Miniprotein binders against q6w4x9r395to579. Designs and how they scored, part 11

Target 1, 185 residues: q6w4x9r395to579
Amino acid sequence: GHCSLEGGSFVTTFDARPYRFHGTCTYILLQSPQLPEDGALMAVYDKSGVSHSETSLVAVVYLSRQDKIVISQDEVVTNNGEAKWLPYKTRNITVFRQTSTHLQMATSFGLELVVQLRPIFQAYVTVGPQFRGQTRGLCGNFNGDTTDDFTTSMGIAEGTASLFVDSWRAGNCPAALERETDPCS

## First folded at step 15 (miniprotein)

Design ge1
Fold by ESMFold2, fold request of step 20:
Structure ge1 (fold): chain B 185 residues (1-185), chain A 91 residues (1-91)
Amino acid sequence: as target 1 above (185 residues)
Amino acid sequence: SVLEEIAKTILEAVKDLLEAVEENDEEAIKRAIERLEEAAKRAEEAGFEKVAEGVERVIEAVRNGDEDPWIYLMVRWLEWYMEIAMRRALE
């Protein structure tokens, strides 16, 4: 299964459902019992461009009881707040520079993350087939049905991306917008 | 149903807890945790062990002073456990 976070705040779910949103928050991308130690993959979005409503991806976080690995647009990789040299390895996670513009996080539990650092900060999430039907978050539920990929954290299928995205906030944040608004536009 | 009533109580207490943590209101945190502890006991007594465990994990995260992403992740696990329990009750 593949989920992508691309420029302009575009997301494509594991079931290939595309959507766009603008919000300033940390969001849960992928929550699954297949991730060890209550793990989750999260995305950090922040203001970008010329208006306060335009946002873009600024970091990807793998968070578990053991680790908080942050890969940020400033090209620094940290674990639990400490900067790490690449390649960086834990018991079940390896982060390495794949090319001059791409980092990869490989794991022993079926999750792979590729981060494009330049020219635009983007992320590509790949999960093994053991994750089918066992995911939640911005990347959807991976059940082969795009009609319920906008399932909120309370199990409600929503018709709009903004309501769905707001339910996956991992902090006290302003409500997301599906379209960018600009006071000068 | 009993589960629906327990879930509503939990969600209200979690909302109050998250607001209290944001405001750094120690008394409001204590009151919300007391409500969550009672709801966890009710969930255990009703046979919803995973829901009770989820509530305890949220309480632990707040007591440990964990950062918002972890606290919210524990809340999302609790919500998922409640949904699973409700779906099983209807089968």
Scores: ipSAE 0.757, ipTM 0.870, lowest interface PAE 0.8, mean pLDDT 87
Fold by OpenDDE base, fold request of step 20:
Structure ge1 (fold): chain B 185 residues (1-185), chain A 91 residues (1-91)
Amino acid sequence: as target 1 above (185 residues)
Amino acid sequence: SVLEEIAKTILEAVKDLLEAVEENDEEAIKRAIERLEEAAKRAEEAGFEKVAEGVERVIEAVRNGDEDPWIYLMVRWLEWYMEIAMRRALE
């Protein structure tokens, strides 16, 4: 399964459903029992301009009981809050520079993350077949059905992205909005 | 049903807890946790062990002073466990 976060505010689920939203919060991308130590992948969005439609992805976070890894445009920060030299290695996770503009997080448990740092901060999530039907979050449920991807954290199917996205927030933040905007915003 | 009643209580208490955490209201946090602990006990006694476990994990996250993303993640797990339990009850 492949999930992408592109163009600042666009998401394509594991089931290949595209959608967009504008929010300024941390959101759960991937929740699954297949991730060890209650792990989850999250995305941090922030304002990039003066209008509510000017929002962008600013960081990707892997969070578990054992590890906290924050990948932003400028640095990689781990548990102690300090920037780390790459490659960074734990028991099951390795973060390394793939190219001059790309970082990669490789794991032993079937999760791969590629982050494009410049010119636009974007992220690409890959999960193994063992994750089929066992995922939740903004990347969807990976069951081959696009029609149920907008299922909220409480199991309610939504027709629009706003309520779906808001249900997966990981903090007290303003409500997400759906607006027609330039893909580069 | 018993599960629906327990679920309602849990959801209300979680809402209050999260609000109290944001406001740094220690007394309100304490009250919400007490309500959740009672609900967890009821869930356990009714045979919904995973729901009870989920509640305890939320409480633990708050007591440990964990960051918001972790607290909310624990809430999402609790929501998932409740969803599973409710679905099974309908089968």
Scores: ipSAE 0.888, ipTM 0.948, lowest interface PAE 0.4, mean pLDDT 94
Fold by OpenDDE base, fold request of step 20:
Structure ge1 (fold): chain B 185 residues (1-185), chain A 91 residues (1-91)
Amino acid sequence: as target 1 above (185 residues)
Amino acid sequence: SVLEEIAKTILEAVKDLLEAVEENDEEAIKRAIERLEEAAKRAEEAGFEKVAEGVERVIEAVRNGDEDPWIYLMVRWLEWYMEIAMRRALE
């Protein structure tokens, strides 16, 4: 399964459903029992302009009981809040520079993350087949059905992305908006 | 149903807890946790062990002073457990 966060506000789920939203919060991209130590992949969105429609991905966070890895455009920060030089290695996770513009987080448990740093901060999430039907979050449920990707954290199917996205927030944040992107964003 | 009632109680208490955490209202946090603990007990007694576990993990996250993303993640797990329990109850 491949999930992408592109263009600052666009998401394509594991089931290949594209959608857009504008929010300024941390959201759960991937929640799954297949991730060790209650792990989850999250996305941090922030304002990129003056309008509410000007939002962008600013960081990707892997969070578990054992690890916290924050990948931003400028640095990789871990549990202690210190920026780490790459490659950074834990027991099951390695973060390294893939190219001059791309970082990669490789894991031993079937999760891969590629982050494009420039010109636009974008993220690409890949999960193994063992994750089928066992994922939740903005990346969807990876069951081959695009029609149920907007299922909220409470198991409610939504027709629009806004309520769906809001249900996966990982903080106290304003409501997400489903709006066409501003050409300046 | 019993589960629906418990779930409602949990969700309300979680909402209150998160609000209290945001406001750093220690007394409100305490009250919400107490409500959750009671709900967890009820859940356990009713045979919904994973729901109870989920509640406990939320409480633990708050008591440990964990960051919001972790707390909310625990809440999402709890929601998942409740969903599973409810689905099973309908089978």
Scores: ipSAE 0.888, ipTM 0.948, lowest interface PAE 0.4, mean pLDDT 94
Fold by OpenDDE base, fold request of step 20:
Structure ge1 (fold): chain B 185 residues (1-185), chain A 91 residues (1-91)
Amino acid sequence: as target 1 above (185 residues)
Amino acid sequence: SVLEEIAKTILEAVKDLLEAVEENDEEAIKRAIERLEEAAKRAEEAGFEKVAEGVERVIEAVRNGDEDPWIYLMVRWLEWYMEIAMRRALE
Protein backbone atom coordinates (compact mmCIF):
# COMPACT_ATOMS: atom_id res chain seq x y z
CA GLY B 1 0.00 0.00 0.00
CA HIS B 2 1.11 3.51 -0.87
CA CYS B 3 -0.07 6.64 0.88
CA SER B 4 1.08 10.12 -0.08
CA LEU B 5 0.98 13.54 1.51
CA GLU B 6 1.57 16.10 -1.20
CA GLY B 7 1.07 19.71 -2.11
CA GLY B 8 0.78 20.84 1.44
CA SER B 9 -2.73 19.58 2.09
CA PHE B 10 -3.41 16.67 -0.24
CA VAL B 11 -3.60 13.06 0.83
CA THR B 12 -3.93 9.88 -1.18
CA THR B 13 -4.88 6.84 0.87
CA PHE B 14 -3.50 3.32 0.63
CA ASP B 15 -6.60 2.52 -1.41
CA ALA B 16 -5.79 5.39 -3.76
CA ARG B 17 -8.52 7.75 -2.63
CA PRO B 18 -7.45 11.37 -2.99
CA TYR B 19 -8.67 14.14 -0.72
CA ARG B 20 -7.58 17.43 0.77
CA PHE B 21 -7.97 19.21 4.07
CA HIS B 22 -6.72 22.19 6.00
CA GLY B 23 -5.75 21.67 9.60
CA THR B 24 -3.18 22.74 12.13
CA CYS B 25 -2.64 19.70 14.27
CA THR B 26 -0.83 16.43 14.58
CA TYR B 27 -2.76 13.62 12.92
CA ILE B 28 -2.36 9.89 12.94
CA LEU B 29 -1.47 8.69 9.46
CA LEU B 30 -1.02 5.05 10.27
CA GLN B 31 -2.15 3.03 13.24
CA SER B 32 -1.71 -0.72 13.03
CA PRO B 33 -1.06 -3.76 15.18
CA GLN B 34 1.63 -4.60 12.65
CA LEU B 35 3.75 -1.77 14.01
CA PRO B 36 5.87 -2.90 16.94
CA GLU B 37 5.73 -1.35 20.39
CA ASP B 38 2.39 0.34 19.68
CA GLY B 39 3.98 2.39 16.96
CA ALA B 40 2.24 4.92 14.79
CA LEU B 41 3.10 7.30 12.01
CA MET B 42 1.87 10.85 12.38
CA ALA B 43 1.84 14.06 10.39
CA VAL B 44 2.22 17.57 11.75
CA TYR B 45 0.43 20.32 9.90
CA ASP B 46 0.88 23.98 10.64
CA LYS B 47 -0.32 27.33 9.46
CA SER B 48 1.66 28.59 6.52
CA GLY B 49 -0.26 31.80 5.96
CA VAL B 50 -2.89 34.07 7.41
CA SER B 51 -5.99 32.29 6.19
CA HIS B 52 -7.41 29.01 7.38
CA SER B 53 -6.74 27.52 3.98
CA GLU B 54 -3.05 28.25 4.20
CA THR B 55 -1.77 25.12 5.90
CA SER B 56 1.04 22.73 5.11
CA LEU B 57 2.81 19.61 6.24
CA VAL B 58 5.77 20.54 8.40
CA ALA B 59 6.86 17.25 9.93
CA VAL B 60 6.39 13.51 10.00
CA VAL B 61 6.64 11.68 13.29
CA TYR B 62 7.13 8.04 14.07
CA LEU B 63 6.11 7.37 17.63
CA SER B 64 6.29 4.16 19.64
CA ARG B 65 6.90 3.12 23.22
CA GLN B 66 10.63 3.28 22.68
CA ASP B 67 11.18 5.60 19.76
CA LYS B 68 10.24 9.07 18.71
CA ILE B 69 11.56 10.24 15.40
CA VAL B 70 10.61 13.64 14.06
CA ILE B 71 11.50 14.41 10.49
CA SER B 72 11.11 18.05 9.58
CA GLN B 73 12.36 20.13 6.73
CA ASP B 74 15.38 21.21 8.68
CA GLU B 75 16.34 18.33 10.90
CA VAL B 76 15.76 14.90 12.33
CA VAL B 77 15.05 14.90 16.05
CA THR B 78 14.93 11.80 18.22
CA ASN B 79 13.93 10.83 21.75
CA ASN B 80 16.38 13.07 23.52
CA GLY B 81 15.30 16.09 21.53
CA GLU B 82 18.61 16.40 19.79
CA ALA B 83 19.21 16.68 16.11
CA LYS B 84 21.02 13.66 14.79
CA TRP B 85 23.55 13.15 12.10
CA LEU B 86 22.43 10.79 9.42
CA PRO B 87 22.25 7.91 9.14
CA TYR B 88 20.41 7.45 12.41
CA LYS B 89 19.86 3.88 13.52
CA THR B 90 17.76 2.19 16.15
CA ARG B 91 17.12 -1.47 16.71
CA ASN B 92 14.76 -1.74 13.75
CA ILE B 93 14.63 1.71 12.15
CA THR B 94 17.15 3.53 10.01
CA VAL B 95 16.84 7.12 8.84
CA PHE B 96 19.20 8.15 6.09
CA ARG B 97 19.58 10.56 3.25
CA GLN B 98 18.29 8.99 0.07
CA THR B 99 19.06 11.89 -2.25
CA SER B 100 19.98 15.53 -1.94
CA THR B 101 16.31 16.33 -1.41
CA HIS B 102 14.93 13.11 0.05
CA LEU B 103 15.20 11.32 3.36
CA GLN B 104 14.17 7.75 3.93
CA MET B 105 13.09 5.88 7.01
CA ALA B 106 13.57 2.17 6.54
CA THR B 107 12.26 -0.41 8.98
CA SER B 108 12.46 -4.12 9.57
CA PHE B 109 8.71 -4.44 10.04
CA GLY B 110 7.31 -3.53 6.65
CA LEU B 111 7.03 0.25 6.91
CA GLU B 112 8.92 2.56 4.59
CA LEU B 113 8.82 6.34 4.60
CA VAL B 114 10.25 8.70 2.03
CA VAL B 115 10.25 12.39 2.77
CA GLN B 116 10.84 15.01 0.14
CA LEU B 117 12.39 18.04 1.78
CA ARG B 118 12.48 20.46 -1.15
CA PRO B 119 10.94 22.29 -2.82
CA ILE B 120 7.79 21.16 -1.04
CA PHE B 121 7.81 19.10 2.12
CA GLN B 122 6.02 15.89 1.17
CA ALA B 123 5.82 12.36 2.49
CA TYR B 124 5.29 8.93 0.98
CA VAL B 125 4.31 5.96 3.09
CA THR B 126 4.64 2.36 1.96
CA VAL B 127 3.45 -0.66 3.90
CA GLY B 128 3.78 -4.33 3.15
CA PRO B 129 0.95 -6.72 2.30
CA GLN B 130 0.77 -7.86 5.92
CA PHE B 131 -0.82 -4.50 6.70
CA ARG B 132 -3.80 -5.12 4.41
CA GLY B 133 -7.03 -4.51 6.25
CA GLN B 134 -5.13 -3.69 9.43
CA THR B 135 -4.50 0.02 9.14
CA ARG B 136 -6.27 3.11 10.40
CA GLY B 137 -5.64 6.83 10.16
CA LEU B 138 -5.48 9.41 7.42
CA CYS B 139 -3.94 6.85 5.08
CA GLY B 140 -7.07 4.76 5.30
CA ASN B 141 -7.80 1.14 6.01
CA PHE B 142 -6.00 -0.53 3.10
CA ASN B 143 -8.81 -2.92 2.25
CA GLY B 144 -9.13 -2.22 -1.46
CA ASP B 145 -12.33 -0.21 -1.05
CA THR B 146 -12.04 3.55 -1.53
CA THR B 147 -15.60 4.21 -0.41
CA ASP B 148 -14.95 3.44 3.24
CA ASP B 149 -11.63 5.24 3.64
CA PHE B 150 -13.29 8.10 5.51
CA THR B 151 -14.08 5.85 8.44
CA THR B 152 -13.48 7.69 11.71
CA SER B 153 -11.57 6.37 14.67
CA MET B 154 -14.92 5.33 16.11
CA GLY B 155 -15.76 3.26 13.06
CA ILE B 156 -18.24 5.71 11.58
CA ALA B 157 -18.21 6.31 7.86
CA GLU B 158 -18.11 9.97 6.94
CA GLY B 159 -18.94 11.58 3.64
CA THR B 160 -16.53 14.47 4.00
CA ALA B 161 -12.89 14.65 4.95
CA SER B 162 -13.19 17.17 7.78
CA LEU B 163 -14.85 14.95 10.36
CA PHE B 164 -12.76 12.02 9.24
CA VAL B 165 -9.52 13.94 9.65
CA ASP B 166 -10.57 15.42 12.98
CA SER B 167 -11.23 11.98 14.38
CA TRP B 168 -7.57 11.15 13.88
CA ARG B 169 -6.16 14.23 15.55
CA ALA B 170 -3.45 13.64 18.12
CA GLY B 171 -3.89 16.80 20.13
CA ASN B 172 -6.23 19.59 21.08
CA CYS B 173 -6.52 21.52 17.85
CA PRO B 174 -9.03 23.49 15.82
CA ALA B 175 -11.34 21.60 13.52
CA ALA B 176 -10.06 20.69 10.10
CA LEU B 177 -11.54 22.46 7.11
CA GLU B 178 -12.26 21.55 3.54
CA ARG B 179 -11.55 24.37 1.16
CA GLU B 180 -10.82 24.47 -2.52
CA THR B 181 -7.87 26.80 -2.30
CA ASP B 182 -4.21 26.26 -2.97
CA PRO B 183 -2.23 25.28 0.08
CA CYS B 184 0.88 27.09 1.11
CA SER B 185 4.25 25.51 0.57
CA SER A 1 -26.50 -3.56 25.90
CA VAL A 2 -23.96 -3.76 28.68
CA LEU A 3 -21.11 -3.02 26.32
CA GLU A 4 -22.89 -0.01 24.87
CA GLU A 5 -23.41 1.41 28.31
CA ILE A 6 -19.82 0.81 29.28
CA ALA A 7 -18.62 2.32 26.03
CA LYS A 8 -20.71 5.41 26.57
CA THR A 9 -19.29 5.86 30.03
CA ILE A 10 -15.76 5.40 28.75
CA LEU A 11 -16.17 7.87 25.93
CA GLU A 12 -17.60 10.52 28.20
CA ALA A 13 -14.86 10.03 30.76
CA VAL A 14 -12.17 10.12 28.10
CA LYS A 15 -13.56 13.36 26.77
CA ASP A 16 -13.50 14.86 30.23
CA LEU A 17 -10.01 13.54 30.85
CA LEU A 18 -8.58 15.05 27.70
CA GLU A 19 -10.18 18.38 28.48
CA ALA A 20 -8.85 18.27 32.01
CA VAL A 21 -5.36 17.48 30.76
CA GLU A 22 -5.43 20.45 28.42
CA GLU A 23 -6.54 22.70 31.23
CA ASN A 24 -4.04 21.23 33.69
CA ASP A 25 -6.88 20.64 36.12
CA GLU A 26 -5.46 18.05 38.47
CA GLU A 27 -8.69 17.45 40.33
CA ALA A 28 -10.65 17.02 37.14
CA ILE A 29 -7.99 14.64 35.86
CA LYS A 30 -8.28 12.62 39.03
CA ARG A 31 -12.05 12.43 38.77
CA ALA A 32 -11.95 11.38 35.17
CA ILE A 33 -9.38 8.69 35.89
CA GLU A 34 -11.50 7.34 38.71
CA ARG A 35 -14.45 7.07 36.37
CA LEU A 36 -12.32 5.32 33.80
CA GLU A 37 -10.95 2.89 36.36
CA GLU A 38 -14.46 1.95 37.34
CA ALA A 39 -15.45 1.56 33.72
CA ALA A 40 -12.40 -0.61 33.09
CA LYS A 41 -13.40 -2.81 35.98
CA ARG A 42 -16.88 -3.17 34.56
CA ALA A 43 -15.46 -3.98 31.16
CA GLU A 44 -13.20 -6.62 32.64
CA GLU A 45 -16.03 -8.19 34.58
CA ALA A 46 -18.18 -8.25 31.48
CA GLY A 47 -15.49 -10.11 29.56
CA PHE A 48 -14.14 -7.24 27.49
CA GLU A 49 -10.51 -7.56 28.48
CA LYS A 50 -9.09 -5.57 25.58
CA VAL A 51 -11.38 -2.65 26.32
CA ALA A 52 -10.25 -2.68 29.91
CA GLU A 53 -6.65 -2.84 28.76
CA GLY A 54 -7.24 0.09 26.46
CA VAL A 55 -8.61 2.19 29.28
CA GLU A 56 -5.65 1.38 31.47
CA ARG A 57 -3.26 2.40 28.75
CA VAL A 58 -4.94 5.79 28.47
CA ILE A 59 -4.76 6.25 32.21
CA GLU A 60 -1.13 5.22 32.25
CA ALA A 61 -0.26 7.68 29.52
CA VAL A 62 -1.81 10.54 31.46
CA ARG A 63 -0.29 9.52 34.78
CA ASN A 64 3.12 9.26 33.20
CA GLY A 65 2.78 12.74 31.80
CA ASP A 66 3.21 11.56 28.24
CA GLU A 67 2.87 13.95 25.36
CA ASP A 68 -0.48 14.55 23.73
CA PRO A 69 0.20 12.50 20.61
CA TRP A 70 0.85 9.41 22.70
CA ILE A 71 -2.18 9.97 24.91
CA TYR A 72 -4.42 10.40 21.90
CA LEU A 73 -2.91 7.36 20.24
CA MET A 74 -3.84 5.34 23.30
CA VAL A 75 -7.35 6.73 23.01
CA ARG A 76 -7.50 5.65 19.38
CA TRP A 77 -6.46 2.14 20.37
CA LEU A 78 -9.17 2.11 22.99
CA GLU A 79 -11.69 3.19 20.38
CA TRP A 80 -10.52 0.37 18.13
CA TYR A 81 -10.87 -2.19 20.90
CA MET A 82 -14.37 -0.97 21.66
CA GLU A 83 -15.32 -1.17 18.02
CA ILE A 84 -14.05 -4.72 17.77
CA ALA A 85 -15.91 -5.70 20.91
CA MET A 86 -19.14 -4.18 19.67
CA ARG A 87 -18.83 -5.86 16.31
CA ARG A 88 -18.31 -9.22 17.95
CA ALA A 89 -21.30 -8.67 20.18
CA LEU A 90 -23.48 -8.21 17.12
CA GLU A 91 -22.33 -11.45 15.51
Scores: ipSAE 0.885, ipTM 0.947, lowest interface PAE 0.5, mean pLDDT 94
Fold by ESMFold2, fold request of step 20:
Structure ge1 (fold): chain B 185 residues (1-185), chain A 91 residues (1-91)
Amino acid sequence: as target 1 above (185 residues)
Amino acid sequence: SVLEEIAKTILEAVKDLLEAVEENDEEAIKRAIERLEEAAKRAEEAGFEKVAEGVERVIEAVRNGDEDPWIYLMVRWLEWYMEIAMRRALE
């Protein structure tokens, strides 16, 4: 299964449902019992550009009881707050420079993350088939049905991306909204 | 309905806890944790062990002074455990 976070705050879920949102928060991308030690993948969005409510991806975080791996748009990789040389390896995670513009996090538990650092900070999440029907978060539930991919943290299917995204906040942050049009046009 | 009552109590206490943590209101944190501990005991006695464990993990994260992403993740696990328990109670 593939989930992507691309420029302009576009997301495509594991079930290929595209959506867009504008928010400034840390969000849970992927929560699953298949990730060890209560692990989750998270995305950090912050304001970008001069347009009202424009936001973009600034970091991706893998968080568990054991690890807090942060891959930031400033190209620094940390674990538990300490900067790490690449390649960086734990027992079950390896982070390495895939190309001059891409980093990769490979794991033994079926999660793969590729981060494009330039020209735009983007992320591509791949999970193995053991994750089918066992995911929650911004990447959706991976059940093959796009009609319920906007399922909130309370298990409610929503009709709008904003309500769905708001339910996956990992902090007290402003509510997300869809992109506003430029009133000067 | 017993599980629904327990879950409602938990969600209200979690909401109060998260607000108290944001405000650094230590007395409100203690009161919310006491409500959660009572609800966890009720969940355990009613046979909802995963829900009780989920509550304890939220309490632990707050007591350890963990950052918001971890605290919120523990809340999302608790919500998922409650959803699973409710689905199984109806089956």
Scores: ipSAE 0.753, ipTM 0.869, lowest interface PAE 0.8, mean pLDDT 87
Fold by ESMFold2, fold request of step 20:
Structure ge1 (fold): chain B 185 residues (1-185), chain A 91 residues (1-91)
Amino acid sequence: as target 1 above (185 residues)
Amino acid sequence: SVLEEIAKTILEAVKDLLEAVEENDEEAIKRAIERLEEAAKRAEEAGFEKVAEGVERVIEAVRNGDEDPWIYLMVRWLEWYMEIAMRRALE
């Protein structure tokens, strides 16, 4: 399954459902029992222009009990707050430079992340088939049906991306509903 | 149902806990944790072991002083465990 974070807050879910949102927060991109130690992949978005509809990806975070790997738009990779030289390897995670403009995080548990650093910071998430039907978050539930990909953290299918995205905040941040509506969302 | 009552208690206590953590209100944190501990016991007795474990992980995250992303992640796991339990109860 493939999930992408592109351009000015455009997301395509594991079920190929595209959407755009307006938010400045850390969001849960992917949570799954297939990730060890209650792991999750998170996306950090920040304001990139004058209006709130101009937000962009500034970092991707893999968080578990053991690791907090941050890949940020300043091209720095940290684990648990310490900057790391690439290639960087743990027992089950390897982060390496794929090309001059792309980094890759490969894992033994079926998660792969490719981060485009330039010209625009973007991320591409790949999960193995064992994740099918076992995901939650901004990347959707990976069940082959786009109609329920906007399922909130409380299990409610929403018709708008804003309510869905707001439910996946990983912190006390303003709700996306408090921002200008992008007609393309 | 018993599960609905347990879930309602958990959701209300989690809401109060997150607010108390944001406000650094130690007494409110203690009160919310006590409610969560009682709900975890009820969940375990009713056979909802993952729900009980999820509650305990939220409590641990708060007691350890973990950062918001980790605390919120533990809450999202707890919500998912409750959803799974509710779905199975309807089968």
Scores: ipSAE 0.703, ipTM 0.844, lowest interface PAE 0.8, mean pLDDT 87

Design ge1
Fold by ESMFold2, look of step 18:
Structure ge1 (fold): chain B 185 residues (1-185), chain A 91 residues (1-91)
Amino acid sequence: as target 1 above (185 residues)
Amino acid sequence: SVLEEIAKTILEAVKDLLEAVEENDEEAIKRAIERLEEAAKRAEEAGFEKVAEGVERVIEAVRNGDEDPWIYLMVRWLEWYMEIAMRRALE
């Protein structure tokens, strides 16, 4: 299964459903029991212009009981707040520079993350077939059906991307209510 | 059912807790935790041990002052465990 975070806040889910959203927050991208130690991938978005309609991906976070690996657009990789030289290895995760513009996080548990650092910070998530039907978050539920890919954290299928995305917040976001009800303020 | 009543209490208390954490409202945090502690006890007594453990993890994360991403992740796991329990109860 493939999920992508591209350009001006475009997302394509594991079931190939494209959508766009605008928000300034950390969001749960992928949650699954297939990730060890209660692991999840998260995406951090921030303003890229003078209005909320101009937001972009600024970091990707892998978070578990053991690790908090942050790959940010400033090209610094940290684990639990400490900067790491690449290649960086744990028992089940390796982060390395794939090319001058791309980093890769490879894992032993079926998750692969490729991050394009330049010219635009983008991310590409690949999961093995064991994840089918066992994912939640902005990348969708990986069940082969685009009708319910906008399923909120409460299990409700929404018709709009905004309500769906807001339900996957993983932090205190100053404009959270305004994004949900009045994104122009 | 007992599970539906417990889940309703948890959903309401989690909503209040997340709002209270966002607002840094200590009294509202305390009130939400009290409701969650009661719900965890009810869940355990009713045999929904993963739900009860999920509630306790959320409480622990907030009391420990863990970072927001971890707190929110624990809430999302609790919600998912409740969904699983509800699906099994309908079978």
Scores: ipSAE 0.705, ipTM 0.830, lowest interface PAE 0.8, mean pLDDT 85
Fold by OpenDDE base, look of step 18:
Structure ge1 (fold): chain B 185 residues (1-185), chain A 91 residues (1-91)
Amino acid sequence: as target 1 above (185 residues)
Amino acid sequence: SVLEEIAKTILEAVKDLLEAVEENDEEAIKRAIERLEEAAKRAEEAGFEKVAEGVERVIEAVRNGDEDPWIYLMVRWLEWYMEIAMRRALE
């Protein structure tokens, strides 16, 4: 399964459903029992301009009982708040520079993350087949059905992205806004 | 149903808890936790052990002073457990 966060406000789920939203919060991208130690992948969005439609991805966070690995747009990698030099390795996670513009987080449990640092901060999530039908969050449920990707954290299928996205917030934040997907953006 | 009632109670208490945490209202936090503990007990007695576990994990996150992302993650797990329980009850 491949999930992408591109263009500052675009998401493509594991089931290849594209959508757009504008929010300024931390959101759960991937929740799954396949992630050890109650791990989850999250995305941090913030304002990039003066309007509500000017939002962008500013960081990706892997959070578990043992680790809080943050990859920020400033090319800073931290674990539990402490800055780390690359390559950085924990028990099951390795963060390293893939290219001059890309960082990669590799894991032993079937999760891969590639972060494009420039010109636009973007993220690409890959999960193994063992995750099929066992994922939740903005990246969807990875069950091959695009029609149910907007299922909220409460198991309610939504027709629009806004309520779906809001259900996966990881903080007290304003409601997300939805806009039409523009491939040229 | 019993599960629906318990779930409603849990969701309301979680909402109150999250609001209390955001406001740093210690007394409100305490009250919400007490409500959740009672709900967890009821859930366990009714055979919904995973729901009870989910509640306890939320409580633990708050008591430990964990950051918001972790607290909310625990809430999402609780929601998942409740969904599973409710789905099973309909089968």
Scores: ipSAE 0.881, ipTM 0.942, lowest interface PAE 0.5, mean pLDDT 94

